# VH-VL binders against Apical endosomal glycoprotein (Mamdc4), part 20

Target 1, 160 residues: Apical endosomal glycoprotein (Mamdc4), of Rattus norvegicus (Rat) (q63191r268to427)
Amino acid sequence: SHHMATDFETGLGPWTQLEGWTRNFSAGSMVSPAWPHRDHSRNSAYGFFLVSVAKPGTTAVLYSPEFQGSVSYNCSFTFYYYLHGSEANQFQLFVQAQGLNTTQPPVLLRSRHGELGTAWVRDRVNIQSAHPFRILLAGETGPGGFVGLDDLIMSNHCIL
Below, E stands for the ipSAE of ESMFold2; O stands for the ipSAE of OpenDDE; V2 stands for 0.75 times the mean of E and O plus 0.25 times the DockQ between their complexes.

## First folded at step 10 (VH-VL; framework fv_bebtelovimab)

Design y4 (from x6 with light chain S97N T98V; at its last look DockQ between E and O 0.74; V2 from the best seeds 0.58)
Fold by OpenDDE, look of step 10:
Structure y4 (fold): chain C 160 residues (1-160), chain A 120 residues (1-120), chain B 109 residues (1-109)
Amino acid sequence: as target 1 above (160 residues)
Amino acid sequence: QITLKESGPTLVKPTQTLTLTCTFSGFSLSTYGVGVGWLRQPPGKALEWLALIYWDDDKRYSPSLKSRLTISKDTSKNQVVLKMTNIDPVDTATYYCAHRGYAMYYFDYWGQGTLVTVSS
Amino acid sequence: QSALTQPASVSGSPGQSITISCTATSSDVGGYRYVSWYQQHPGKAPKLMIFDVSNRPSGISNRFSGSKSGNTASLTISGLQAEDEADYYCQSYTRSNVVFGGGTKLTVL
């Protein structure tokens, strides 16, 4: 498989455009009891993930590289997120198509809010676009909460 | 145990610059999510937030006082410094520094405060 | 005037329950959702009593409780004791500002 998969273990990969997300791991972190004990990729306390900046009223946004689908194949995006420690936690996934002459407004494909437990949650979205597109992952940490991302996987035939 | 202590001049003349130092222990400003804020309280009046500095050197200021305030940190010394320019008698107050933890919307630990009197 | 409004004073007798309100002007959409409460005795620093509307820090008496309805947060002190006599401040946080109420003086009769 030649799909693009980013587990954040060695870096950000192609996810280099980010605002308010930080790569971290669990071990040695006395930051908050809301943090996951282990990452998803390696199921390790020393595994890495992205964490929202957790500043009041601040939304963290992660931008994917530009992807291009085809008429014959739909793109699917699989990802894992962690929302714990606050009912005010928020996570949103947008897709933004790049038109021929103009960029389209982002379209909300997934929205999660609140306390989802002490587990990484798997989700998957199908993306149909006649134009190149980018994925936007937005997180906002509630008081005392944690919002995290791990294992971002784009399907095959979705060209980078 | 988290502790904070304010230090600086207790008497300042009008138009001068007030420099206050917060020395803390029990935590580090290198810790993700941590912040230190400055607040003040004029005698017999309400609390007022002045500034906040985060572990990543992000700085926030009271909208009304932003032009007069500069907050900075020395992580190695566990110190945060607040400078306020063009001091006026109306700035007479007890000044506090306080700890803000990860994802907190409040200040959980406070210094004892230092009274700063502005007088000619 | 502050974006958070508190009564100037409240009073109660020992053993009674009193409530202090903190009302936001609601001019900021999405703001003032998270309210904290501080107790301040004369000549002392503020002490955190309630955070995020209704959570009590470790070591704080269960006589103190917090709630919120609409744009009004409330601090309730049950079983009022002489030591509860103090000033109480509500506080909230927006993206760009930390806001305090005007404070409420609690007198124990």
Scores: ipSAE 0.821, ipTM 0.920, lowest interface PAE 0.6, mean pLDDT 94
Fold by ESMFold2, look of step 10:
Structure y4 (fold): chain C 160 residues (1-160), chain A 120 residues (1-120), chain B 109 residues (1-109)
Amino acid sequence: as target 1 above (160 residues)
Amino acid sequence: QITLKESGPTLVKPTQTLTLTCTFSGFSLSTYGVGVGWLRQPPGKALEWLALIYWDDDKRYSPSLKSRLTISKDTSKNQVVLKMTNIDPVDTATYYCAHRGYAMYYFDYWGQGTLVTVSS
Amino acid sequence: QSALTQPASVSGSPGQSITISCTATSSDVGGYRYVSWYQQHPGKAPKLMIFDVSNRPSGISNRFSGSKSGNTASLTISGLQAEDEADYYCQSYTRSNVVFGGGTKLTVL
């Protein structure tokens, strides 16, 4: 199988942090009531997730590796996210075409806002691109809030 | 309980570099999300933000003063230091340091302030 | 000059309510969404009265309340008392920069 799964337990896997996402876990210190009590992958207070840095004016950005383009199949991306503690939390998923002669803007595929409760939420997008592409994950934590990611899963049709 | 105290010279001469130290207790600057800011208030005038340093050594500066300011921290000593170069009489002010915690868009605890007078 | 505009002064009589405004002078998207208010008595450090628009820290009288409509935040003090006479500052963020209003002198008549 060509699928890729990243649970953040040992690092970022194939993902590259540009800015603002950090690996962390719930236990050790009680950072905020907005944080999940457990990660998703291990269902554990010591399991790791990514958290968007809670600094005003800072957008966390994470890049996937470059995937091959295809018009024959969809790359299916499943992910778990957690937005709690602020109506100003933001999470966005973009796809950015690669290998072009000019800077290409990312294309927004998912946008999630505000308060989504105290559970990790599953979502999935299907990506088809004729060009090589990267997935960009952006988060911005509102006042007193939490924006997190866990279990980033690419289908076997997402080919490096 | 969280406390902060500013220290440094009371009187400085123009063109000198002002060095102010914020010594604090009741929190650690290694704690995720925590930051310490510097502000000032010239006599009879409004509060003005100068700089902010976060637990992960990320730094923010007032745009109008950025070329003159340097903020740094010593987490083991519970200290944050602000340096301001090329001091001018308009920099006469009471200087404050202040705490912010996780995801705070405000300063919840302030030092008592220290007056710095710039001679002519 | 500040990107947050406050009236220079406001006054009220004991027992009345007053409101101090704080208006963003920029219409940029998302600017000044989260406003906090500080009280400052002469010779003292500022004290946080309201954070995140309308939240009150522990130990702050419920006579102080905050609200925001559009680009204008408001601090309301009900049941005015002589001790409320002070300077009041609003504060927010634009991008990663901290911004303070010019301050409002409250006089209790």
Scores: ipSAE 0.515, ipTM 0.822, lowest interface PAE 1.6, mean pLDDT 87
ESMFold2 (binder alone), look of step 10: mean pLDDT 91; pTM 0.936
ESMFold2, look of step 12: ipSAE 0.469; ipTM 0.812
ESMFold2 (binder alone), look of step 12: mean pLDDT 91; pTM 0.931
OpenDDE, look of step 12: ipSAE 0.586; ipTM 0.862

Design y5 (from x6 with light chain S97L; at its last look DockQ between E and O 0.72; V2 from the best seeds 0.00; counts 0 for: pae E 2.8 > 2)
Fold by ESMFold2, look of step 10:
Order: C-alpha cells, then sequence, then structure tokens
Structure y5 (fold): chain C 160 residues (1-160), chain A 120 residues (1-120), chain B 109 residues (1-109)
C-alpha cells in the first residue's frame, strides 16, 4: 500500500517531461480511431492517460525523479501501455544511473514495438542499481498510431 | 467536411512582404495532432513544401527559406497565416495550404491554391 | 537536387501497367520509411492516392498500388486509362521535415 503511483488524473505527478508526452483523455468528436476508448486507471472515456505526440520523427521522453540505489532489494516498476493503430509504434524503457560527476548512458530494459490491440498492457521491471538512478520512458508514434501510458507504479522499495 | 481556402494578394512587388491566409472549416487547430502546412508550385515546376504549424504551436520551416518565413495561427478564427519577406520574382507560384490530421505523414486535404505573381 | 528522386516522365498505352519510382538520395542513414503519393491534374490541387507506402484512401481506384523496397518506393498503375495522365509526386519526411520528390509526368499514349 505504501508505493508511488501516478495515474495522470491530476497532472504528471513526480514525472518530468523532456519532450513529447501530453496528458489527454478519450472523449471528444475529433479523437483518432487509434485512441483507446477508455483510460486504464478509471476505465473511463474521461480518465486521463499520457500520450506521445504524433509528429513524424519525434521521440517523446518522460523521466522519473531520482531514486536511491537499490542493489540490496527489488525496486519494482509496474506500468500500463497502449500501442495501437500502427505497426511502427515504439516504446522503450531505460534506466539511467547517476555516476560521480557524470550521467551514465541509459540502459535499455524494455522495448515494445508495433500493434498490441485495443487493450492496456501491463508490464513490470525490477531495477537494481548501485547508484542513484532515473527511469526514462520513450515513445514514438507511428503513422496513424497511438502510444500511451497510464498507471506508473513504483514499489515501496523504490526510495526517493 | 474539411475545406481550406487560400487568400492574399495576386500581384506583389519585389522586396515586399507577402502575407497569405489559409481559412479552413471542418476541423480545429485546437484538436490534438492536427497541423496545417503551406506549399507552393512555380508555374511548370515541382511542388515545394514551405512550412507547417501544429495544434500546439510547434512550427517547421523549409531550411532553404526559413530566414524569410513566418507561420502563425489563430485558432479562434480558423486561420493560418504565412508571411514571406523580401519577395523576388522567383517566388511567383501557386500557393497551397493543406491539412494533416492526427499522426499523418501526409497532407490529406488541400486548398484550391492562389496564384501570386511578383512583378519584375 | 531533391532528396527524393523521381524520373522526369513515364509513358504507357491504355491497359498497360506502369510504375513510377521514388528513391531517397539523402545522406541520412535508414532512408525514408513512409512514402505517400499525390496525383495532380493541370490547374488542380494535388490529390492523395497512396499513403504510408501502400495504403489506398477511400474512393481511390484499386488500379493504384504502392510498395517500397529499401530506399525506393514505387507507385504502380494498372489498367492505364486516359484520366491517369497527370503529374505524380512522392512525399516523405526526414529529420522532422517534409520532403517532396521532383515529380513525374505520366503520359498516356
Amino acid sequence: as target 1 above (160 residues)
Amino acid sequence: QITLKESGPTLVKPTQTLTLTCTFSGFSLSTYGVGVGWLRQPPGKALEWLALIYWDDDKRYSPSLKSRLTISKDTSKNQVVLKMTNIDPVDTATYYCAHRGYAMYYFDYWGQGTLVTVSS
Amino acid sequence: QSALTQPASVSGSPGQSITISCTATSSDVGGYRYVSWYQQHPGKAPKLMIFDVSNRPSGISNRFSGSKSGNTASLTISGLQAEDEADYYCQSYTRSLTVFGGGTKLTVL
């Protein structure tokens, strides 16, 4: 019960956008057929999710606050994503450690590509890092597609 | 139904600033993912893309013309405006505005075009 | 030189199939992934014929098809008809910028 959860209903929570992610919801006459009919957290057309902007050649990037190192216990990150409407949709999850006086290159932990149907998909990663770290979430929307996120949940073993 | 219409002067003098307005209906530039682009076509020549503005006011310009172009929008008036400075006879062309919808890698609806002639 | 190269002209007789090529000549690695095709009759605005390499908009004849192999996209028109005589442009994106080919004039003999 003591975990960090972001359902985007009231903003980005502790997450920071570098580029290209936008809070939105399903309802509206101009919504693309690729958009989900309901968000995940509220199962509602009016519930919010995060969507990657649909601009050719643009990668959306979102990152977490800095967490303490977690080598002695599992910091667990659970998330829901939605890839629909294009086989060129791309979603990647990285962990970036903060080295002494330098930021380390991000390490890829998950890569998802293409068309996954009309359902929010749950995934979970366990993170072990000797150094403080951030999670980076990158999305790229293919032609006519949708790349979305909802319900980003860090276990209580993930220490700020 | 989506429609776009270009308007502006038909004859301009060299060194002037050309102002073209795209007035549209059947969509809104407040709609997520939507954009409007400007293109031109000199008589007997190929299409040339000029600029694009997205619903969130993000803008793209042709690299060869970027120093002379400004694109802007007025969402409440359903208008997109293109300004081109320091006009030259080589800028004589038919100018088009065109719509792109959510996540489109192409222009699906085009205006009829407006011919702009630059005097010698 | 355009980053998308098309032949200046192609011709064919009624009933034949013809193909118009569009080849990326950019220094960018990976080439242009998504190509669209427009038809333009004299005095008219361009009309979308094929999008995202091979998809046909509603109302476009199934005589028009698109494909791509490596850095070359192709528009194929089967059962050529007099009304197909027009200019054809390919279009794609590079580095978030729109790029058009130089155009191909199709003449129906």
Scores: ipSAE 0.307, ipTM 0.740, lowest interface PAE 2.8, mean pLDDT 85
Fold by OpenDDE, look of step 10:
Structure y5 (fold): chain C 160 residues (1-160), chain A 120 residues (1-120), chain B 109 residues (1-109)
Amino acid sequence: as target 1 above (160 residues)
Amino acid sequence: QITLKESGPTLVKPTQTLTLTCTFSGFSLSTYGVGVGWLRQPPGKALEWLALIYWDDDKRYSPSLKSRLTISKDTSKNQVVLKMTNIDPVDTATYYCAHRGYAMYYFDYWGQGTLVTVSS
Amino acid sequence: QSALTQPASVSGSPGQSITISCTATSSDVGGYRYVSWYQQHPGKAPKLMIFDVSNRPSGISNRFSGSKSGNTASLTISGLQAEDEADYYCQSYTRSLTVFGGGTKLTVL
């Protein structure tokens, strides 16, 4: 498979444009009881994941590289997120198409809010775009909460 | 146990620069998510937030006082310093430093406060 | 004036329940998502009593409770005691700013 998969174990991969997200390990850290005990990729206390900045009211945004679909194949994006410890936690997924001459406004495809338990949640979105596009992943940590990302996977035939 | 204590001059003359130091224990400002803030309260008046510094040296200031305030930290000494320039009698107040925990918006531990009087 | 408005004073007799309101009066009503409450006795530092609208820190009496409806947060003190006489401040957070209410003086009759 030639799909783009990022598990954050060795770095950010192509997800190098980020604001307010931090790659961390030390799952189950003493920082907060809201933190996951294990990452998703390796199911390890020493695995890595992205953490939304722990500053209430601050939105973290992660930008994907530019992708291009085809008429024959739709892109699908699979990802895992962790929302725990606060009813005010927020996570949103946007897609932003790059028009021929202009960038389109981001379109909200997924929105999650609140306490979702002590588990990584799997989600998948289908992306249809006639133009190149980027994915925007936004997180906002609620008071004492945790918002995390792991294992970002773009389907085959979605060209990087 | 978290404790904070403010120190500095209790009497300052107008136009001078006020320097206050917050010395704390029971936590580290290297800990992810932690912050230390400064607040003040003029006698008989309401609380006012002044500034906040995070573990990552991110600094926040009251918009109305930003031009006069500088907050800094020395993590190795467990100290946070607040400097306020061009002091005026209206700045007479009890000054507090306080702890802000991981991903919190409030202050859960406070120093006892230090009264700073501005007078010629 | 502060973006958070509190009554200047409230009073009650021992054993009664009183409520202190904190209303966001700014144009950014939805911006004040978090509300905390502090108790302050004369000559003392503020003490956190409620955070995130309705949560009590450890060691805080269950006589203190918080709620929110619309743009108004409320602190309720039940079974009022003499020791509850103090100033109470609400606090919120928006756009990286910490904001306090004007404070409410609670008198126990």
Scores: ipSAE 0.823, ipTM 0.920, lowest interface PAE 0.6, mean pLDDT 94
ESMFold2 (binder alone), look of step 10: mean pLDDT 91; pTM 0.931

Design y6 (from x6 with heavy chain Y105W Y109S; at its last look DockQ between E and O 0.81; V2 from the best seeds 0.66)
Fold by OpenDDE, look of step 10:
Structure y6 (fold): chain C 160 residues (1-160), chain A 120 residues (1-120), chain B 109 residues (1-109)
Amino acid sequence: as target 1 above (160 residues)
Amino acid sequence: QITLKESGPTLVKPTQTLTLTCTFSGFSLSTYGVGVGWLRQPPGKALEWLALIYWDDDKRYSPSLKSRLTISKDTSKNQVVLKMTNIDPVDTATYYCAHRGYAMWYFDSWGQGTLVTVSS
Amino acid sequence: QSALTQPASVSGSPGQSITISCTATSSDVGGYRYVSWYQQHPGKAPKLMIFDVSNRPSGISNRFSGSKSGNTASLTISGLQAEDEADYYCQSYTRSSTVFGGGTKLTVL
């Protein structure tokens, strides 16, 4: 497989531009009962994932590296998120195209809000862009909540 | 069990700087999501939030008192310090420090409080 | 002037149920979604009774309950007992601040 996949088990990979996201794991964490018992990648209490900072009104933002699609094939982005413990939890996925002369405003492709249970949720978006683009993943943790990310996978036809 | 205890002068003169120390146990300010806040309550009046410091050294202050407040932490000593400058008799109050856990928009544990009287 | 408005006082007889309201102004957009309640006896530190509108910490009597409708959060105390006589404060948050109500004095008749 030629997928660009980041499971956060050994680090951030190419997802090094981040604000308010932290790589963490479940085991030994007395942080909150809202945390997942296991990560998605390894289905382990010792597996790593990203967690959104939990401060009032604070949004965590994760920026992808720049990707380029092709005329013949659209990019597809598969990801897993975890929203539990608060009806005020939020997760949003944006795509921002970067033209030759101008950067376009981010376009919202996914928006999730609330309590989604004690499971990682799989989602997939198709991205069509004539220009290089970046993905923005935004998380906002509600009171008592948890917002997490794991296993970010870009399709083969989308090049870095 | 979480415990917090406030210490510092109980009598301060106007225009001086008030320095209060919160010493806590049962948790660490290195733990992700944890915060320690300072609050006060003038005699017979309502509670007022003053400041908050997080594990990552992020500091929050009451908008009305921000210019007078400085909060800091010593994680190794399990201490949080609050400094308030240009003290006035109106600042006479019981001062509390309190604990916030991860994703808590409230204070689940409080110190017993220390009464600070401002008088010439 | 508190960002959250509480009645100055409420009273009830033993065994009755009383409710204390905490109202945010409509201009306080989103910042008052999650309200907590504290009980404070004279000369004592506040004690958390309810958090995030309706959650009760461990060890807190089930006589205490919380709810919210619109911009008004409510603390209800059922089966009122003499020991419930205290000041009660609601509390909420904004992005950069923590706010308290003016407090309500509960008298048990």
Scores: ipSAE 0.759, ipTM 0.905, lowest interface PAE 0.7, mean pLDDT 94
Fold by ESMFold2, look of step 10:
Order: structure tokens, then C-alpha cells, then sequence
Structure y6 (fold): chain C 160 residues (1-160), chain A 120 residues (1-120), chain B 109 residues (1-109)
């Protein structure tokens, strides 16, 4: 099938609104032992990923563009994340309905917490919404920790 | 070799605005994740945190003193400035600045401190 | 009063072990999971002894150790020496603030 992927190597692709996520790489910006030695998409110390800002009580949020709703097909979203160096790391994935006259509460679809070792972890969600929607990716980095994202992959049923 | 040094007046009068400067070396406030904080210690009393500024200009303030405090940075001069308005004798204390590295929820390097006495 | 409670003083003889406690007193404040400890001699700036509950910075004697059980963190000093006589502060954080305990004066008898 036809998929669109954001590997952060040349930019953000369809992901345009950041708060607290920063594009970076391991070798040129090694800040802490908690950082991955290599990204996921290139398996390289020079490959790029997003990293969540490491401040107490601070949540980084990445917003997708608005996707069309569908009652027939799911938008399949695959992503890779990295949680290391702190038991207080947190990652959450939300979906928020759009195109309504009031702000709708985001709906939590995935929540991951703590220490997941020195490996990028793959996950996938299937999103069905009758309304237009956005995907929200939230990270909170604990003391001494790292929370990262790489390889955000959208199925062809995720239509802008 | 991180070093920090506090400077400013040693004697101030009530109602004045206190301005303290932290001059540092061995790190840059443009470095990802770095922050500089201000703390104080009244004579014979416990340490009290006042404010923090991060490399990205994000700022945090003690809730009890927030209305009186302003923190700012000059990255090119390696300086952080704290201003405290409406000084009162209760503000007599030794004032410290301190470094916080990436993902540190603590202060790993401290200045020597500067005593500020508020006249009665 | 501080959200972190320490005893006002503790004492011990040379060669003994002592502990200093640091207990979170507020149930409404998140983030007391990680505690750091500072030593302060008279007239000097605080010095980091333990971070993130139990980690020692390089150059800190292994006589200093940290632990945590429930909402109480502990600093343990084994093999007490005269130079250990100082004030000790615990420190943690909330979502928006840095929080210090009231301090503990350690007297080496």
C-alpha cells in the first residue's frame, strides 16, 4: 500500500506544530547517556529523531494536520518511541475531533510510562472518526531521562 | 569546570529594587537543557528557591514571590539577572546562583553567594 | 513550613552511622519521587552529595548513600568523621517549583 512516512531526516513532513519537541541527533548533540546512540530510521548516530524537552512537569506536544473523517476505513498510524534513563518518562497518544463549533476533549489511545530499555519500540493505532481529527503526541521526560519519537508512518487511509 | 559568581549591592534600603547578576563560565546557556537558578538563605535559616531560567528562555518562579521577581539572561555575556521589587528587611539573605544541566532536577554547581543586607 | 520535613538535628560519634530523613508532607504535590541531598559547612555554598535518590556524583565518598521508602528519603553517612559536621538539606520538585527541606544540623560528638 501507499504510505507516507516522517523520519525527521529532512523535516517534519505533515507534522507542523511543535510545543516542546525538538529535532536532533545523537552524535552531534550527545547531551546525556540516556539518549539513544542511534536513531531508528537510519540506525545511525547522525540520523534524526524528535526529543521531548526535559523539564520538571513539562509536557511536549506534537500536533498533526487535520485528517478527513471516515465511517468506512481506519487511519492506521505506526510510530517508534524511545523511553530510557528514568522511571518517570511518559508518552501519550491522543486523537481530537475537529471541525466542530466547540473544542472537543482529546481521547487517549496509548499511554506508556517509565523505562523501556535501550531500544526503539514500535506501536500502531487504528483510528476511526466520523469527524475530521488530529493526532496529538505528548511526551514528558523524567529526571535523567529521554523520551523520543522516530518514523511516524501514516496509511493511505489517513487523508488530509 | 563550572563556576558561578553572584554580584550586586551588599546594602539596600526598603522599597528599592534589588538587582543581582550571576556571571558564569564552563557552560553556555545556549546549550540544550541547561538552566540557571537563584536561591537565597536568610541568616541562620533554610535555603529557599527563588527562580530558574532555561536555555530556551522558559522561566519558573517561587509561587510566594512570583509577583516580585523577574529573571532574565544574556547568553552572549554568560550572565543571568534577578530583580526583586519592594525590598523589605525580611529579604536580608545570602543569595546564590546555581547551574542545572540537562534533565537535572537539582543544582550541581553553586556560586559562593553574596550577602544582601536590607537596612531597617 | 516546608513540604519536605527533616529533623532539626542529629548526632553521632566518630565511626558510627547515622541517617537523616526527608519526608514529603503534602499529598497534593506530585514529583517527590526523586530527592537530592546537599551538604553545607558554615559560610560555604551547598555541595551536592546525592542526586535522584541514591546516585553519588564523582568524587563523593561511598560513606554517603541515599535511599527512599514510600514518601521518606534517607541520607546515610557511615564511618562518621569530624568533617561531616555540617547542615544537610534534602531537595525535590513539584511541577512548577524546586522545594527544599528545612535542613538538619549534624553534630559529630
Amino acid sequence: as target 1 above (160 residues)
Amino acid sequence: QITLKESGPTLVKPTQTLTLTCTFSGFSLSTYGVGVGWLRQPPGKALEWLALIYWDDDKRYSPSLKSRLTISKDTSKNQVVLKMTNIDPVDTATYYCAHRGYAMWYFDSWGQGTLVTVSS
Amino acid sequence: QSALTQPASVSGSPGQSITISCTATSSDVGGYRYVSWYQQHPGKAPKLMIFDVSNRPSGISNRFSGSKSGNTASLTISGLQAEDEADYYCQSYTRSSTVFGGGTKLTVL
Scores: ipSAE 0.454, ipTM 0.787, lowest interface PAE 1.8, mean pLDDT 86
ESMFold2 (binder alone), look of step 10: mean pLDDT 91; pTM 0.934

## First folded at step 11 (VH-VL; framework fv_bebtelovimab)

Design z1 (from y4 with light chain T94D; at its last look DockQ between E and O 0.70; V2 from the best seeds 0.51)
Fold by ESMFold2, look of step 11:
Structure z1 (fold): chain C 160 residues (1-160), chain A 120 residues (1-120), chain B 109 residues (1-109)
Amino acid sequence: as target 1 above (160 residues)
Amino acid sequence: QITLKESGPTLVKPTQTLTLTCTFSGFSLSTYGVGVGWLRQPPGKALEWLALIYWDDDKRYSPSLKSRLTISKDTSKNQVVLKMTNIDPVDTATYYCAHRGYAMYYFDYWGQGTLVTVSS
Amino acid sequence: QSALTQPASVSGSPGQSITISCTATSSDVGGYRYVSWYQQHPGKAPKLMIFDVSNRPSGISNRFSGSKSGNTASLTISGLQAEDEADYYCQSYDRSNVVFGGGTKLTVL
């Protein structure tokens, strides 16, 4: 398939608008036992991922590029996330309509909370929007916890 | 072993700017998730949080004192500096700096504190 | 005025158990989910006794325990000893702001 994939191994790819997410890897610093021992894309301690900033009351947000709307096809988005080390971890996925005269509220499609163990979890959403849109990925790390993202994959119906 | 020590003047005059330095060892402010906070305690009164600086230079200030406070760091010198402008006798207190480790919701190591007395 | 309310004082006799409460008055559940406790003897810096509601740092006696029910956290000291006489502070976060309780003076009779 012809899809847009970001594994963070060489940078952020198209995901250049962000706040509170940082690119890192498991073995680059002995930061915390809550960190994954291996990333998802390379199954390696030296493979890269995004991690949400660990500050009380702070939400990290990552924005996709703007995609064209379609009334005929779904944009399929697959992603891997990791929530470990705190029952207060939170991850949310929103879609926000673009190209309108007024700012539209984001629409929540996925919400995950708490402790999910020591494995990267795969999820997928199918997005149908008549208007141009962006995907928003929000994370909030609880005390001593870790919230991470890897392998963000957009289907070929997600058109810039 | 993590240690912190506060330094600065012990006697200041009203309207002056107070500058306090936290010198620490056993950790680096370049380490992901780490922060240093400043707190104070007027004689016979409760602890009061003043400011917090994170490893990525993000800063937080007590809302009631924000207009008077500036926090900064020098990672290469293992120092954090707090400045408080327009000092008043009500600012007489023992001032503490304290360590916050990765993603901690608390301060695990504290300096011994330094008493600052504001004259008049 | 503090968003965390503690009693001004508590007292107990040696060997007894006592409990110090810390009640949040804000409706922001996320900001008050995790509470820590500090002990402070006169002239000394605060010492961390309990973190994240109920966790005890290494080297802290198991006579100290923490719990939370609803918006109220509790520090319990069992087998009270003279050395426990001190001020005790609870601490949490209200969103991004660090918040301390007003302190509780524990007197050992």
Scores: ipSAE 0.434, ipTM 0.788, lowest interface PAE 1.9, mean pLDDT 86
Fold by OpenDDE, look of step 11:
Formats: C-alpha cells, sequence, structure tokens
Structure z1 (fold): chain C 160 residues (1-160), chain A 120 residues (1-120), chain B 109 residues (1-109)
C-alpha cells in the first residue's frame, strides 16, 4: 500500500472541502515579500501549494476526508507549512472525531504562531481515534504575512 | 505608481441615489489579495468606512449603512463603483476610495477624495 | 460611539515629543492587534503613517513611531515640526469591520 499523499501539483486530491485556501505557485504570482519562492514538493517556483486567502480577521480551514484508524496501528499525519512575514501568522491542526450519533468538537493537536522564516516546516502528528475522524488545518494570515501548506501525507494504516 | 481617483456628482438631491466611481491605476483587481474600499468624511468630522470589495468579488459593508450600499467592480476598466440609495443631507461628505493589498489591514493608497453635497 | 477612542486634541512645541493614544473597547481585542495610523492635513486625503502597530511605510519619517500596551495603541511624534500639525486617526478592525478613531487634532505651538 501507499501513503495517501497530496502535493497539490495536479489538484487538491481528496482535500476538496476548503474555506479560505487556494492552490497557487510562486512564479509570477508573488504578491508579497513573504511569499515563498518555491514549493516544498518540487522545490520549484512553478510547484503548487495551498495559501491562505482568508480575509483579514478570518480563518482559513481545510478539511480532510474522513479517516478510520486501526486498532493495531496508529495513524500518523505528516505535513509541511510555511509561516512568514508576520508575527501574527497562525497555523492550527485539529482532529474532529465522528461519534455514533454526534460529531465531537475539534481537538487542537498543533498550534503555531509567529514568524518561522523562509522555509517550509515539517511536522508530524499521531492520531488515535476510536471513531472515524477528519483533520482540520486552519490558517490565519497576519499583516503582510503568508501562511501556506504543502505535502499532506497520511500513513498507510489509515483507511480512507 | 498606485493612484486612485473618485468621480461622480458633487451635488445630489435628497432621496436620490448617489453613484461614485473609483478609477485606479498601478494595480489590478485581478491580483490576488487586492481590495478597494470606500470611505467618507463629513466636513470637520471623523473618517468612516463604507464598503470594501476584494479581487474575488467578496464584498463587505458597514453594518449601519449596508442596506443602502452596493459596491461593484469592473476589473477590465480598473473601476470600482459605489451606489448609495436614499441620500440625505447627513450624507454630505468627502468620499474616498482607497487601495489595500495582500494581507493588509490598512489602506496604503488613497484618492484625493470628492466632496458630495446633498441639498434640495 | 467609536470603538476606538482618541483624545480630541494634543499640542506641543517644536522639537518636543508628543503621543496620541488610541484605546479599544473589549469587543475590539481580536482586531486591535492591527492598529494603523493616518495623518490628514486640511483639505487633503489621509496618509498612512504607521501600520500593524509599529511598522513605518517607506518614505515616512522616523520621527513617527507606534507602540501598543494593553488595549491602548500610541502614536509618538518626536522632534515636532510645524508640518506635523494635522489630524491623526487610528484604524483597526471590529469583527471584520474597519473602524476608525474619532481623530486627534495636533497643534504645533
Amino acid sequence: as target 1 above (160 residues)
Amino acid sequence: QITLKESGPTLVKPTQTLTLTCTFSGFSLSTYGVGVGWLRQPPGKALEWLALIYWDDDKRYSPSLKSRLTISKDTSKNQVVLKMTNIDPVDTATYYCAHRGYAMYYFDYWGQGTLVTVSS
Amino acid sequence: QSALTQPASVSGSPGQSITISCTATSSDVGGYRYVSWYQQHPGKAPKLMIFDVSNRPSGISNRFSGSKSGNTASLTISGLQAEDEADYYCQSYDRSNVVFGGGTKLTVL
């Protein structure tokens, strides 16, 4: 089996539910000094990534498809994010489990705030859930800042 | 190189609809992150925000004036239009359009403003 | 009923430093972090002087500086000059709405 990996080079993949994110690339599209010069997947100015386009004061949210963990194996989610150009930049990762009759509130697993430099940052979270779950990736762009995502990778043991 | 200029009637009668046009250069409303806003300032009073339109045609309005305002854009002409219905003498003010860029929480370039007087 | 409160007027002599305050109500805490300042001379359009609390646009004199403490943002003008006489407005956000202070008239004595 293969990892469910989305690098955004050809599209959104299964990450089709999104609010305030857009797929873009650097070459000819940079609108701020905080804009990355290259994506992470291809290390290219023409490589695609997601950028937060939420209006000032609002949060962009990207929703994963529903995943099911295994009793034998934990799910792991690897992702790359870019926070540059503002100390007010914010990125958060939530997990939201679906109970038998109700959806549970999102649980915050990662929270990053501030200026992290001109580099894509790698992170990885382990997800343990007895119920089907979705991942929520939230971004808030500070003044003159940039918040981006690339290379979202779910472990093989998580069932889509 | 960014410039904005307001145009429209300088004298309007009560109950009429005010239509103002903002013509700009040095940027495009097709550019990601760009927005154009309208603001006004009654003589001797404070600045007031009226409306804002973004590159993706998202529109925002002052809550108190929302029912009377309509903002629109013509990207090909580099124009933004503001319409305000049911004009009253209290709406007498200098009206400004202004630019805001990607991830900006402020207006960095302003037009010179146009004084609109409402009188019967 | 402005969400941002400024003093109506301030004054100073040439060469002095003056400070203009901008205080937000509790409902503005979320957007208050992005306070900007504008200078407006009579009959002229506002000019951006400070953005995001303390950043100065290119071409703006370093005599202008911004800071924030608690729910109060401040614009400081050092080495006051006659040309600084103008109205000054702070601006921020309230639940995604653009909001302005009531303005402060600065007189250079």
Scores: ipSAE 0.459, ipTM 0.830, lowest interface PAE 1.5, mean pLDDT 93
ESMFold2 (binder alone), look of step 11: mean pLDDT 90; pTM 0.931

